# VHH binders against p49116, part 332

Target 1, 238 residues: p49116
Amino acid sequence: EGPLLSDTHVTFKLTMPSPMPEYLNVHYICESASRLLFLSMHWARSIPAFQALGQDCNTSLVRACWNELFTLGLAQCAQVMSLSTILAAIVNHLQNSIQEDKLSGDRIKQVMEHIWKLQEFCNSMAKLDIDGYEYAYLKAIVLFSPDHPGLTSTSQIEKFQEKAQMELQDYVQKTYSEDTYRLARILVRLPALRLMSSNITEELFFTGLIGNVSIDSIIPYILKMETAEYNGQITGAS
Short names: E, the ipSAE of ESMFold2; O, the ipSAE of OpenDDE; V2, 0.75 times the mean of E and O plus 0.25 times the DockQ between their complexes.

## First folded at step 26 (VHH)

Design rf6 (framework vhh_brivekimig_d4; at its last look DockQ between E and O 0.26; V2 from the best seeds 0.00; counts 0 for: pae E 4.1 > 2)
Fold by ESMFold2, look of step 26:
Order: structure tokens, then sequence, then C-alpha cells
Structure rf6 (fold): chain B 238 residues (1-238), chain A 120 residues (1-120)
């Protein structure tokens, strides 16, 4: 028993591929997104409460919430990633697809609405100046959501979520004691995460580079992989 | 030139076994995660199994867990799939896919596939 998260779970350091190209390309965007996804999955794996639920439950939880964790990661790392520049590059790619008739009009509308929602979410988080502790607890609340379909051990998952909520409340009240409504303002941002489409996130950040394996299919693989196996010894940013 | 060439497909009785191979050339094999994917008639692609670039991590789809074993031999640039206790629903075109180490979610090259037919 003890705190759900320790200070080691607050560290969330994303390292970008180097060098950054003069003009952002699909390869750089996908590598950047892949690093964030890996960091997010391994962050979840590092939590003792998550480990205690067992491998099948772990896989089910992450499959259910990977897009929400990824979106929180985008918001947390928006400056390091130059996310506004990445989104602009994606919009330019969509403009080219319209001129070449590669996408249907309905799909383009859905994708542009998703980009707008993502930008607004990241902007709202930046306005609140969400700190690393707050992000860690928000990620834990999202991770230990008992209401996703197909989960087992939902009573234990609910207890972990309630513990994350209590620890966030305690942290905010102690650290921002003069801001009586900070917790409420933070928590009202979470419903927007459920509006983010995992299919569209995959198309925005992983298309063109994902062949026959979907993000959903590879998540259990990422969870099982040791960090050293991912980074490797190849020349480049690793 | 990048090449992935599979072999070992064929017709087998239910309960039987086959061993698929995927021989790699034209690239540094041990810089890539590798997967097996299958496509049954009239269905979309189904991921079967993945193995990390050094072989330290393996994963299986629930439909094949306990029956199939993925392995690789980096000294021979070859990926393997041992398929045991085969069932008619395992009938499909099986192909291998590489994933760059630095972009593990990109299947950037796939083999043409080898047909596995499980029938009495």
Amino acid sequence: as target 1 above (238 residues)
Amino acid sequence: EVQLVESGGGVVQPGGSLRLSCAASGFTFDNYHMSWVRQAPGKGPEWVSTISWRGGTTLYADSVKGRFTISRDNSKNTLYLQMNSLRPEDTALYYCTRHPYSIPFKGDYSSQGTLVTVSS
C-alpha cells in the first residue's frame, strides 16, 4: 500500500529525433509520435498498481485508453515536440490530398474537426499551466478507468482511479492553496479526451508508416518490450 | 534491393504442423522488429505475431497463443513461425512484415505471402 504514484512517475522526458529537418516530413512526424507513444506505454507499465493487475488486464486497459494517454502526452510535450508546427505540416498534407482527390470530403471534415479539437485541448491545458505532477495524476485517472468495455477486475481498477483522484486533490490543495477552484478547472478538461478518435489520431500521426499492423495490435508488444530493445544501438537519435 | 522471401507453406491436415520461414536480404535485418500477418479468404489482414529486433520480446494474437511460436535467427537473417495444432480457420495467406527499429509502428515492407491450407 502507499501512494499510487511516486516522484519517479512525474518525470516524462521526451527526446525528439535529431536533427530536426528543415521541412517536417511524414517520417519525422511518425518517429516523434512513436517515441511519445512508447514513453506513454512505459510510463503506465512503471506504475506498481498497473503491474499488480496482471498482463491481460494491463493490455486491455492500455488498448482502451492509449489515445487519451497519447493526447495528454501531446499536451504535456507540446513545446518540446513543436506540436503546432507538426499540426501545420499535417494540415498542408491534407490540402494536397484534397487537390489529388485521395480522401472523401466527409473524412477530411472529420480529420479537420479532430485537429481543431486537439489544438483547443492543448491550448486549454497550456492556459491552466498544468504541472508535471498534475499531468501524472491525470494520466493515472485516464489509465485506471473502470468504464471501458471488456475490462476485468473493474472494482480494483475503480479503487486505483479513486486513489489517483484523491492524490491529485491533495496535491492541488497543498500546492495551489490560494486557487480554490483549480482542481475543478483541471477535471473539466478530461471529457474532451473521450471525444478524440483513436482512428483519426492514428491517421494523423502514424499513417503512411503503419502497414499491416494497427496501433491497437502493437500496444501489447510495446508494453512487453524493454526500453533497451526499443532504443537500440543504431546510428541516429537513439 | 530489399527482399523478404517466405517459404514453408502448403496443405496440411487439421492437427498438423508447418514451419514458415521468411528470408531477408538487402537490409540490416537485426535493425528491424518482425511480424507475421495472415489474410484469410474474404477477410482483412490479421496480425499473428511479432518479435523484437534482438528477439527478446515476443507477442501472439489470442487466436494462435499456445499453438504458434515466432523466432528469428539474426545470423541467418531469417524469421520463423512454427505452427502447431493447425485448424481449418488458420487457412490463410501468411506474410512477414518488417518494422524499422526507430519507428516500431511502421510496417514499411511486406513479403508476397505463402498460402497455408488446413483441410482434411
Scores: ipSAE 0.272, ipTM 0.584, lowest interface PAE 4.1, mean pLDDT 85
Fold by OpenDDE, look of step 26:
Structure rf6 (fold): chain B 238 residues (1-238), chain A 120 residues (1-120)
Amino acid sequence: as target 1 above (238 residues)
Amino acid sequence: EVQLVESGGGVVQPGGSLRLSCAASGFTFDNYHMSWVRQAPGKGPEWVSTISWRGGTTLYADSVKGRFTISRDNSKNTLYLQMNSLRPEDTALYYCTRHPYSIPFKGDYSSQGTLVTVSS
């Protein structure tokens, strides 16, 4: 059996919409998020082990972990995205809703806490200086999680997750031999992903994009689209 | 000004075929995913088909799979819908829409549509 991931899976290059507006509007944010979501899902799709699980299982896995993948993607692409600026813009846009009393106090708190958690997570990942290989393996670990209900082929999924973990361990040991506890420090970040609400993430980044539909419902279509079919749109090109 | 103009609708018997066209202007056509949507009398809008901006990906509603084919000619700024084996339930006003995002599930513009009537 070959490795779960290859060097081709390490590359994770997000192309931001262009031109960048002076003011980060909802369109720019949604398109940026859209592209990251595409990149994340198509990354998963490019893994042979993922393909081997079959379309139904693949879809189920992505549905279960898209928020975690997306969040890891945010962390990985935080600099390119100017994530802090995007989050600030999102908060600014939310202020209008707050002022209009469209949200309950509890909901506002939840949303703001979620934004904080996202920022903190990304900051923590930056502090750890996670490299492309480590991100790839972390994404694989969350992707091949047997913890989600309703999955088929759980034994195979578990096997793939273990393989991802082992490969990560080997990589870290090889690359960061002087840092004995690096693997542990990296893996301990994963629980933070499970604390993040997919619903709130969807609301923050995708409301303007999907309207009344859910990310869950569109995942099968994204997985069917060709990789070359995104990142080609220019913001404001109308 | 953004414009989408549909054509090709008409009356056809069950089992017949029609080809719809959507002429786009006022925007960079090849920068947008495009879709066909239809609305039957007394019903809400129903998504029919989507094609990516390059034309490499096509998506279809289950109700039209195997019967309808979406295509585009970016050099002509035109979207097409080949409809074969038409059924009475295909009777509807057909619209073309453009999608401003990489994920083609929200449209930001639609036209007046072209009427397709399938009747014996």
Scores: ipSAE 0.333, ipTM 0.671, lowest interface PAE 1.6, mean pLDDT 91
ESMFold2 (binder alone), look of step 26: mean pLDDT 84; pTM 0.831

Design rf7 (framework vhh_brivekimig_d4; at its last look DockQ between E and O 0.36; V2 from the best seeds 0.00; counts 0 for: pae E 6.6 > 2, SAP .71 > .668)
Fold by OpenDDE, look of step 26:
Structure rf7 (fold): chain B 238 residues (1-238), chain A 120 residues (1-120)
Amino acid sequence: as target 1 above (238 residues)
Amino acid sequence: EVQLVESGGGVVQPGGSLRLSCAASGFTFDNYYMSWVRQAPGKGPEWVSTISWRGGTTLYADSVKGRFTISRDNSKNTLYLQMNSLRPEDTALYYCTRHPYSIPFKGDYSSQGTLVTVSS
């Protein structure tokens, strides 16, 4: 068996909608988030080990970890996305809609705290100066998590996770040999992802999906999309 | 001005068939994913089907899979929905939507729709 990831899995290039509007509206935010979501899921789909698990298991895994993958993607693409600006815009939109939506004070607090957590996580990752390889392996570790209930082939999933961890370790040891604690510093950031609500993430970034469609419900469809066709058009789309 | 105009709706008995059309104008049609969405009385909108720029990818809600077929003719700037084996629960206002930047499941335009009624 070959390595879990190859150099082709390191590339993670997000193309933002163009042109960027002067005012970041809900539409732009949702489009940006959707592109990132699709990129993340198609990335997962490109991993041979992921394919080997079968369609049902693949779908279950992504349903379980899409929020974590998405959040790692936010961190990785924070600069390209101007994430801080997006989050500020989200807050502004939230403020404008709070009265209309009759959100409780407790809910408002939860949402605001979630935004804070997202920002802090991304900042922490930036401070660590996580590179493309490290992000790829972290995403793989998150993807192949056997911890989620209802999964099939848990033994194989665990094996793949271990492989991801080992490859990450080897990479870090080779690339950052002078920093003996780098691996540990990177891995201890993963628990923060589990503190984040997928529901709130969906509310923040994906408001405006047709017919109250949930990310959970569209995941099987996203995984069936043809990546080649999508990638070809996204750069020229307006 | 962006326009989407649906047609083909009507009253049909259970088990019957209808073909909906959506005529697009005011934008480059083949640069967009297109979808059908429906809204039943008293219910929220429900995604039905999506098709990619040139039809290479088609997606269907589980509720219509095997019965409905989405297609498009880019030369005519028209989106289609062939509906077979119709059921009473398919009764709804059907409308088409475009997806900016070819992102499915989010539309940026709302139309008047065409009414489909399935009743005995």
Scores: ipSAE 0.075, ipTM 0.552, lowest interface PAE 2.4, mean pLDDT 89
Fold by ESMFold2, look of step 26:
Structure rf7 (fold): chain B 238 residues (1-238), chain A 120 residues (1-120)
Amino acid sequence: as target 1 above (238 residues)
Amino acid sequence: EVQLVESGGGVVQPGGSLRLSCAASGFTFDNYYMSWVRQAPGKGPEWVSTISWRGGTTLYADSVKGRFTISRDNSKNTLYLQMNSLRPEDTALYYCTRHPYSIPFKGDYSSQGTLVTVSS
């Protein structure tokens, strides 16, 4: 019992790689994205309700939702990451690949559509001025999604999701009491996350990982990684 | 000076076994996650396996799972890859990498590599 999230779960500070190159490249993009992914996974790992589900359930849950969680992180950190600049650089690269006949035309159209949906999602979240508490609860709602195939403990996961929804509602009503429709406007943005392709996210942001390792393969490692190793990245005070 | 030096490569028949070693010096070996990566002729690099600081966590690419075993001996500053049931598609240059603490799957130093050839 108790609140699902505490103030420590609201803090979400992304530190960008240093130095920033004069011209964006795949390595800078991949390192930036990797830092966001690790921050997101360690955020999830720190939640007592998540810890209570057990290691196998944790891995299955994160494998099912990592892309939605990552996409919320992109929206939340869009300014710090200069995400619009990163996406523009990716678009230019894809346009050059069309001219050089390096990728199939259908794949490039699919990837460009995904980029446009991502930009629209991030812009809509910025327009709503979503705060850190709201982002934390939205991330919890997508993390504790019981409707993914193959999950165990779905009734407990559903209870945690309902708790996240209730706490978001209470927060919005208290903090934005003058705006009757804010909760509804926030919640209608969530279905767009289910349309984001994890395969395309990997192509956009993670092509620079060693040996083209997949995110699905590294999730068990990230969840087991010692917090002391990562502590300096997420707290800044270690 | 950071050094990673491999040994144990060579030519083996399909179904055979080979054990690679990667000797580390010039840094505190126990503070790093380590990986094996391979690159077949005409192909891009392929991640093979990763092991945590103390060996408590090991991860494998699907293509090698069940056949390859990564291990480390921190008292000898040495990383190992035991390769069993080798196939012709395992033919590649194999190298080890170390990982900075902030980005475990983006290596900051890699060895030169040792060639493994699986052929009849």
Scores: ipSAE 0.030, ipTM 0.456, lowest interface PAE 6.6, mean pLDDT 83
ESMFold2 (binder alone), look of step 26: mean pLDDT 82; pTM 0.819

Design rf8 (framework vhh_brivekimig_d4; at its last look DockQ between E and O 0.67; V2 from the best seeds 0.00; counts 0 for: pae E 2.6 > 2)
Fold by ESMFold2, look of step 26:
Structure rf8 (fold): chain B 238 residues (1-238), chain A 120 residues (1-120)
Amino acid sequence: as target 1 above (238 residues)
Amino acid sequence: EVQLVESGGGVVQPGGSLRLSCAASGFTFDNYAMSWVRQAPGKGPEWVSTISWRGGTTIYADSVKGRFTISRDNSKNTLYLQMNSLRPEDTALYYCTRHPYSIPFKGDYSSQGTLVTVSS
């Protein structure tokens, strides 16, 4: 009953750390990525349908799909993040590791293939000129995926996913009425998200977390944070 | 100027309890999330628990859930870790870490640590 998303869910404003350092470093990359992660998870939390599923189901859904949401966020915010510059800095770091024999050739190949897949995904989304409404619905389709193991309320999750798909279809048909195949082109990009490794995403963007904690382990903290506390964490005062 | 000074470590028997404190000075304590981290001899650091800047949100490593409780008193600029049902594998150097506003799991300042030894 009612639309799955409102206009408040279309807004996705990423604020970058300031000032941008002359040379990108691990700290700046991790801070930038953390801001995107928090924005993505609090976006999910703000959806009434998500809230209705309950705390344990919410945690299970986000643990299953956080990397896909994060990757959609990277594509959506690629320009404001200067993502191409960040990925270039990461590639330079990997080349230094080769020269110092710090990583095996097989590991470096895996990481470079992941970077290539990420670049290709972001390029494909840029070529399609995906707008903010389309991104919001794509994120909802990814979030409400009923096929992850261990989920409860699978029928309700499937119902929400179908609603997101219908609302995306209606939006695209109304807004892009002269592009008959736009919806199909958009939807065929989603399977690429399942190919993204959360382990490698953590290695690329979240190096230096305390005690080698994984993103998977901190998801309940991010999701439980009250809105006032979350706003204060982002802005520092409130 | 920024200081984090921990106390409360010592030797305890298995099943015992201990309360660690981390006194903060030189910064506005209630603007930072805080964590406890431990490091056993010969091991890498292991995250234990995190508490949000107002104390409203807490999270624990699976290894300590139900046994440890993190808390803070912002009026005293002090972070606490109540450790119950201690086990020999909890033996480690325990230290506290503060977190920048935007990256609550990447610490920018850590205490030197207090040793907790759990021995039969």
Scores: ipSAE 0.465, ipTM 0.738, lowest interface PAE 2.6, mean pLDDT 86
Fold by OpenDDE, look of step 26:
Structure rf8 (fold): chain B 238 residues (1-238), chain A 120 residues (1-120)
Amino acid sequence: as target 1 above (238 residues)
Amino acid sequence: EVQLVESGGGVVQPGGSLRLSCAASGFTFDNYAMSWVRQAPGKGPEWVSTISWRGGTTIYADSVKGRFTISRDNSKNTLYLQMNSLRPEDTALYYCTRHPYSIPFKGDYSSQGTLVTVSS
């Protein structure tokens, strides 16, 4: 079997909504997040191994790991997104909710801690100077996680995860031969992703969803949409 | 001026069918994904279905999946909702909303709604 990832999977370019508002509003934040979500899921969809799992398994897999993929995407695209500014804006919006007593003290703390964890994670990734290949492999490792309950084809998923890990190892050894412990430093960051709540992430970035719509419910929609169709809308709306 | 005008609502018996239409004007219709949303009396808005800007992709709430079909004719600037096998719980005000992007966020514009009543 060929490699799990190719050079085509390394490219991860996020296009931000335009124009950028003077003040980052909820709409801008949600659209930015949505674009990242689409990019992340379509990235996953572009992997032949992912396709080989079948539509049902693919959907289940993405539903299980979308938060982790999204978070890695945030880290990778932090500069382009001006993530610090976005997070600050989110905090400001939360302040309004706090003033209106819409949230309990415990919930406020939980949300603020989540924002902190998110920022720290992204900062840590920046400090490590993670490159595009490493991000691609990390995303693959996260994507092909057999740890989630209810998955079918777990043995195959595990195989793909191992392949991703091996390819990452090979890449790091080849590219960063002088840094013997780089692989370990990179992989040790993955547990932080599992500490992040998907619900809180959804609340922070996707508050604008209609009614009872959830990321979970729209994942099949995203996975079915043609990339060209999505991109065409982005360019047309600009 | 942006306008969304819905039609096709009415009273129907359980198991019956209705077809809703949403006529769009005042904007480039094919630049927007569109959704149907409904609101039952005393309840909050419930998302029903979304269709992409070209109509190539659709998604449905679980409550209507297999019974409802969303479609659009961009040449006519019209959104449709075919509702089959209607149930009393489908009784609601149905309105259409546009999305600048493909994700069904709170639309920047919505119609006033058409009432669908399913009763014996």
Scores: ipSAE 0.443, ipTM 0.752, lowest interface PAE 1.2, mean pLDDT 91
ESMFold2 (binder alone), look of step 26: mean pLDDT 80; pTM 0.811

Design rf9 (framework vhh_brivekimig_d4; at its last look DockQ between E and O 0.61; V2 from the best seeds 0.00; counts 0 for: pae E 2.6 > 2)
Fold by OpenDDE, look of step 26:
Structure rf9 (fold): chain B 238 residues (1-238), chain A 120 residues (1-120)
Amino acid sequence: as target 1 above (238 residues)
Amino acid sequence: EVQLVESGGGVVQPGGSLRLSCAASGFTFSKYAMSWVRQAPGKGPEWVSTISWRGGTTLYADSVKGRFTISRDNSKNTLYLQMNSLRPEDTALYYCTRHPYSIPFKGDYSSQGTLVTVSS
């Protein structure tokens, strides 16, 4: 079989909402996050191996790892997104909730720690100067994780994950031949993703969802939507 | 002026069917994703269904999946909700809302609502 990823999977270009408001409001933050979420999921969908798993397995897989994919996307697109500014804005909005006593002290701590972890993770990735290929393979590794409960086709998923790891190894060896431990340095960042709460991420970036709507419930919708259809709307709305 | 006007609500017996319509005006309907939302007495709003701006993609709450069908006719600036196999728990004020983007965030504009009552 051919490689898991191709050069087409390396491109990961996020288009931010326009115009940028003077003050980053919840709408802007949520829309920005939504665009990243769509980009991430459609990226996954563009992988032939992912397609081969079938719709049900695909949905389950993305439901299990969307937070990790999203977080890697945040790191990769941190500059374009002005992530530090977005996070600061989120903190400011959170301060309002704190002042209104809407959150417990423990919850506030959890949320603030999560924001810190996000920032630190993104900073660490920036320090490592992770390139587009490395991000693509890292995303593939987290995508094709057999560690999640309830997955079907776990053997295939594991195979794809191994393939992603091997391709990453080959790429790093080829591209960064003088840095013997680069692969290890990159891979040791992945555990940090598992420490991040999907619920808190959803709360921070997707607070505007209607009622009982969740990222979990939206994932099938995102995976079904054609990229052209999605892009057409965001272009038309701007 | 942006307007969303719903119709089609009424009283129906359990197992019955209703078709709701939402007529849009004052904006380019085809550029917006649309959703149905309902609010039962004494409860908060509950998202029901979403349809993309082109109508090519739909999403349903688990509570209505398989029973309700969302559709749209962009040439008529109208959103529809076909409700089959209605249950008493479906009793609510149903209203439509527009989304400038694909994700069903709280809409930037919503209709007043049409009442659906399912009772024996």
Scores: ipSAE 0.652, ipTM 0.838, lowest interface PAE 0.9, mean pLDDT 93
Fold by ESMFold2, look of step 26:
Structure rf9 (fold): chain B 238 residues (1-238), chain A 120 residues (1-120)
Amino acid sequence: as target 1 above (238 residues)
Amino acid sequence: EVQLVESGGGVVQPGGSLRLSCAASGFTFSKYAMSWVRQAPGKGPEWVSTISWRGGTTLYADSVKGRFTISRDNSKNTLYLQMNSLRPEDTALYYCTRHPYSIPFKGDYSSQGTLVTVSS
């Protein structure tokens, strides 16, 4: 009952670490990515429909789709993050590894292909000039995906996804009435998100985590964190 | 100078308990998330547990969930790990790590470690 999202779910402001280092490094990239991850997960947590599914279902949903949400966040915040500069720095690091070793592994090729796919996705979203409302609904569509294995309450999740799709349709038709095919152009970009590798995203943006920890393992920590603790963490104050 | 000094390790029989402590100095302890990490002989580091900077959020590895409890006392600059129902598989060198405010799980300082041995 009621709209799935409110205007408060459209706001998605990423604050970058300060000061920016003289040269982009693994620490700055990881801190920037961590801020986006927290912002994305707390955005999902703020949705009443998400809250209604219960804590176990919430964790399962986010574990299944975190990479898609993160990738949408990268596209939405690409300019603020200077994502092109970050990806260029990563590519230079990988190329140095190849030159010093004089061999290219299949893994390095997979990582380079992933980077190209990410750049292509971000470019396509920028060409469409996807706005904040559209991003919010796209994130909701990927969040409430009933297709993931092991989910409970899949009928309810499907209903929420259908509601997100309907609200996106209504928004696009009202706001971009002269562009009859805009919704179709937006929706055809979503399948590319399922092809993005969470393992490679971790390698690109979250390298050096302790004890072989994965983002999948961290998600319950992020979702459980109280708003006051999260706000204090991201601002650096206590 | 940043220092992390652990204590409380030792030898214990299966089913027993130990309480590890990690005393912090040289930095504002209450501004950092903290973790316990363990390393068994011949194995790489294994994350055990993490606690947020105010202590409001905790997370445990599946292998220790329900048996270990992480806690902190920010007034005493001390991190704790209560280890109950210990198993031989828990035998390892245990150390604490500090995490920057906004990069949880990426440690920048660690203690030297205290040995925990669980054997019949």
Scores: ipSAE 0.511, ipTM 0.787, lowest interface PAE 2.3, mean pLDDT 86
ESMFold2 (binder alone), look of step 26: mean pLDDT 80; pTM 0.817
ESMFold2, look of step 27: ipSAE 0.484; ipTM 0.772
ESMFold2 (binder alone), look of step 27: mean pLDDT 81; pTM 0.820
OpenDDE, look of step 27: ipSAE 0.439; ipTM 0.739

## First folded at step 27 (VHH)

Design rg1 (framework vhh_brivekimig_d4; at its last look DockQ between E and O 0.60; V2 from the best seeds 0.00; counts 0 for: pae E 4.7 > 2)
Fold by ESMFold2, look of step 27:
Parts: sequence; C-alpha cells; structure tokens
Structure rg1 (fold): chain B 238 residues (1-238), chain A 120 residues (1-120)
Amino acid sequence: as target 1 above (238 residues)
Amino acid sequence: EVQLVESGGGVVQPGGSLRLSCAASGFTFSKYAMSWVRQAPGKGPEWVSTISWRGGETLYADSVKGRFTISRDNSKNTLYLQMNSLRPEDTALYYCTRHPYSIPFKGDYSSQGTLVTVSS
C-alpha cells in the first residue's frame, strides 16, 4: 500500500471571485470563504485513506475538524485572499456594530480575540515558510484525528494520522536536511488550531449565508458533490 | 438578462400539498445550484432546500425534511419544490435563488416570490 498522499493532494489552488469590489463587503468575504471551504472539503474527499473510512465516518470526521482545515487553508492562501485586508474589513464592520450597540461587549471581546489568534497563527506559519507538502500533511494530521467524540473506526483513523506524521517527518528530513528542528517547530503550531471557534469563524466569514444555514449542516452536501461541479466554470452576475 | 419566475403559491388547508415552480431564463440553468428560501411576515429569510446543478444532491432544513422535496428539470430550465403535509408555520413568501458559484451559500439572483398560506 502506498503513501497517504500523492502529488495531486499537494496542489491547493484557490481562485478568488472576480471582479474584486472596490470596497470589501460581507458578500465578497462570504463568497471567498465559501470557495476555500469547498476546496478544503474536496481536498479531504480526494484522499484514498479518507474514502476508505466510509460515508458516515467521513461526514463525522469533517464536521469535527472543518474549522481546523479551514484555518490551515486561510494560512496557506493568505496572500491570494488578501486575508489581512479581509480581516481589516471585518473589524470595521464590528466597529459599526459597537456604535449601534447590536452586540454584547462579551461577544465582541471573544470575536476580537479570535481575530488576533487567527492573525498570529497565519503570521507564524508565514514566518516558517511552510510549503505545500508540509501544509498537505498538516491538514492530513488534523483530518485524521481519532479524539473526536462519536467517531467509528478510531483505531484506523489513528493509524492514518501516524502515517501522515511519518510522511511529514520523512519529507522535512529530506527537503530541509540542515534544519534539525523544523519538524518540531511546525508541529508546535498545531495546538493553536484547537483554540479556533467554529461558531466565531461562521460569524467572521459566513455571515452572508442564506437564512440560518450552518456550515455543519452543509458538510454532507459538499462531500457528496460530483468532482465536475467542483471543477466547473463559474459565471458572474452579468 | 437573468430571470427567475416562480409560480404555484396559494392558500391550502393544513395537511395539504402544493408544488412550486421556478422558471429560469437568461443563463445556463444546468450550470448552477439552486435553493428555495422562505420569509414569513416580520421575520428574516429562512433557507428551505438546496439542489446541486446536476440534481444528484439535495439538502433540506430540519423544519421541512421528510415533507418537502426539491427537484429540477434541466431540459426545461425549471426548479421545483413539492410541499406535502403543510402546516400553518409553513406560511411564507417562497422564492428561488441561483448560486453564483458551485457553492450553494450565497444567491446572486432571486425571484420575487410566491405566497403560500396554510390556514383553515
């Protein structure tokens, strides 16, 4: 049996909505975030080890880790997305909510702390110059976490996680042979992902969703989509 | 230009059925995921159901699951919502939305809506 990931799983190309508006708005932010979410979920689906776990386990696993995968995607695509500009626009919208007294002070504090943690995480990953292979294996380690409640096949999931860890180790040792501590520096960034709140991520990036749709409720739909729909052309409003 | 025109609304008794249609023109219908959304008077919009562009995947809000069925006919450029076992809380303006990307979250075009009233 071969490696956990192939070279096709390393490619992670995000295409932004076009045209970019003169001033970023909730709709552009939500469309951009939705593309990243879709790309992240289909990346997971494309992995043979993930497919082998079965549909119910796939859905449960992605529901448990989607926010961590999304956050890794934000860090990986931060320049393509102009993430710092997006976060600045979100802060401006929060300031409007403060002026209008639409949010509690405790909630605003929680959201601002989350934004700071997200910025720190993305900056730390950029400083380490994490490459595409390293991101792919980090995402696999996050995806195949056996600790989530309600999972079946946890022994198999753990074996896949261990395989992802071993393949990352082999890659780092071969590619960065003169940097003895690179693997350790990379792995110590992962605990920060557990501090990210999926509810706050939805408020930051998905406020423009239709009605009361939650990301958790959409995951089975995204996972079932045909690959052609993922790769299909997108046309603009006019 | 993009047009979405819905029909099939009306007044029905509790337990009754209605079938809504949404006729699409001015774009390649078969390339877009579609959703039904409803809005009761004085409330915000509530997502009802989504169908993928090929029609192979569907998703429903918990409030309508098992009672409503979304479908599409790409040869006729038409989206449907079969509503069975209707309840008074289903009373709302129902409209269809087109998604600008493969992702069914944000609609870029919406129909004007057709009123469904469920009452004795």
Scores: ipSAE 0.207, ipTM 0.591, lowest interface PAE 4.7, mean pLDDT 84
Fold by OpenDDE, look of step 27:
Structure rg1 (fold): chain B 238 residues (1-238), chain A 120 residues (1-120)
Amino acid sequence: as target 1 above (238 residues)
Amino acid sequence: EVQLVESGGGVVQPGGSLRLSCAASGFTFSKYAMSWVRQAPGKGPEWVSTISWRGGETLYADSVKGRFTISRDNSKNTLYLQMNSLRPEDTALYYCTRHPYSIPFKGDYSSQGTLVTVSS
């Protein structure tokens, strides 16, 4: 069996909406997030092992881990996205809601804590200077997590996760041979992803969705859409 | 000026069918994903269905899956919603909306909508 990931899976280039507005409005934030979401999902789709699981399993898997993938994507693309600015804008928008007394104190706390956790996670990843290969493997590890409820083919998923872990280990040993504990330092960051609420992430980055639309509901749509079709729309609308 | 005009609504009995149309003008229709949204009296807007800008992909709310079909004719700048096996709970004002990107965000245009009433 060949490697789980190839060099093609290392590339993860996010294109931001253009032009950037003077004020980071909800639309810009949502569009930026959407592009990242598409990029993340289509990245997953490009993995042969992922395809081998079948459409139903694939969909379930992505539904289970989209928040983690998205968060890793945020970390990886933090500079290109100007994530700190986006988060600040989100906070500002939230403050408006607070002033209008639309949120409970507890909810405000939860949302603010989530934003803080997200920022800290991204900062921590930046401090570790995670490279593209490491991100790819980390994304694969979180993608092929067999411990989510309701998944089928859990044995196969576990196998793929193990393969991702092994390849990451080999890469780190080869690339960072002098840093004996780098692998451990990287892997210990993953639990932080599980502490983040997908619901809150959705509320922060996808508040512009129509009515009852959820990320969960659109995941199959994203996974089925051709990359060229999506990109074509982006270029056509700009 | 961007304009979306819905038509095809009416009164039907449960189990009946209707076909809604949305005529678009004032923008390049073929570059936008489109959605149908409905709003029942006293309720918030409910997303019904989305179709990609080329029509290659469609998405449906669970409540309408298997009964409704979204389609489009880009040469006619028209969006369609075939509604079969209609139920009383489908009663609502139906709107079409455009999306500059594939994900159905709230539209920037308000239309009059077309009323669908399902009643025995």
Scores: ipSAE 0.745, ipTM 0.878, lowest interface PAE 0.8, mean pLDDT 92
ESMFold2 (binder alone), look of step 27: mean pLDDT 80; pTM 0.815

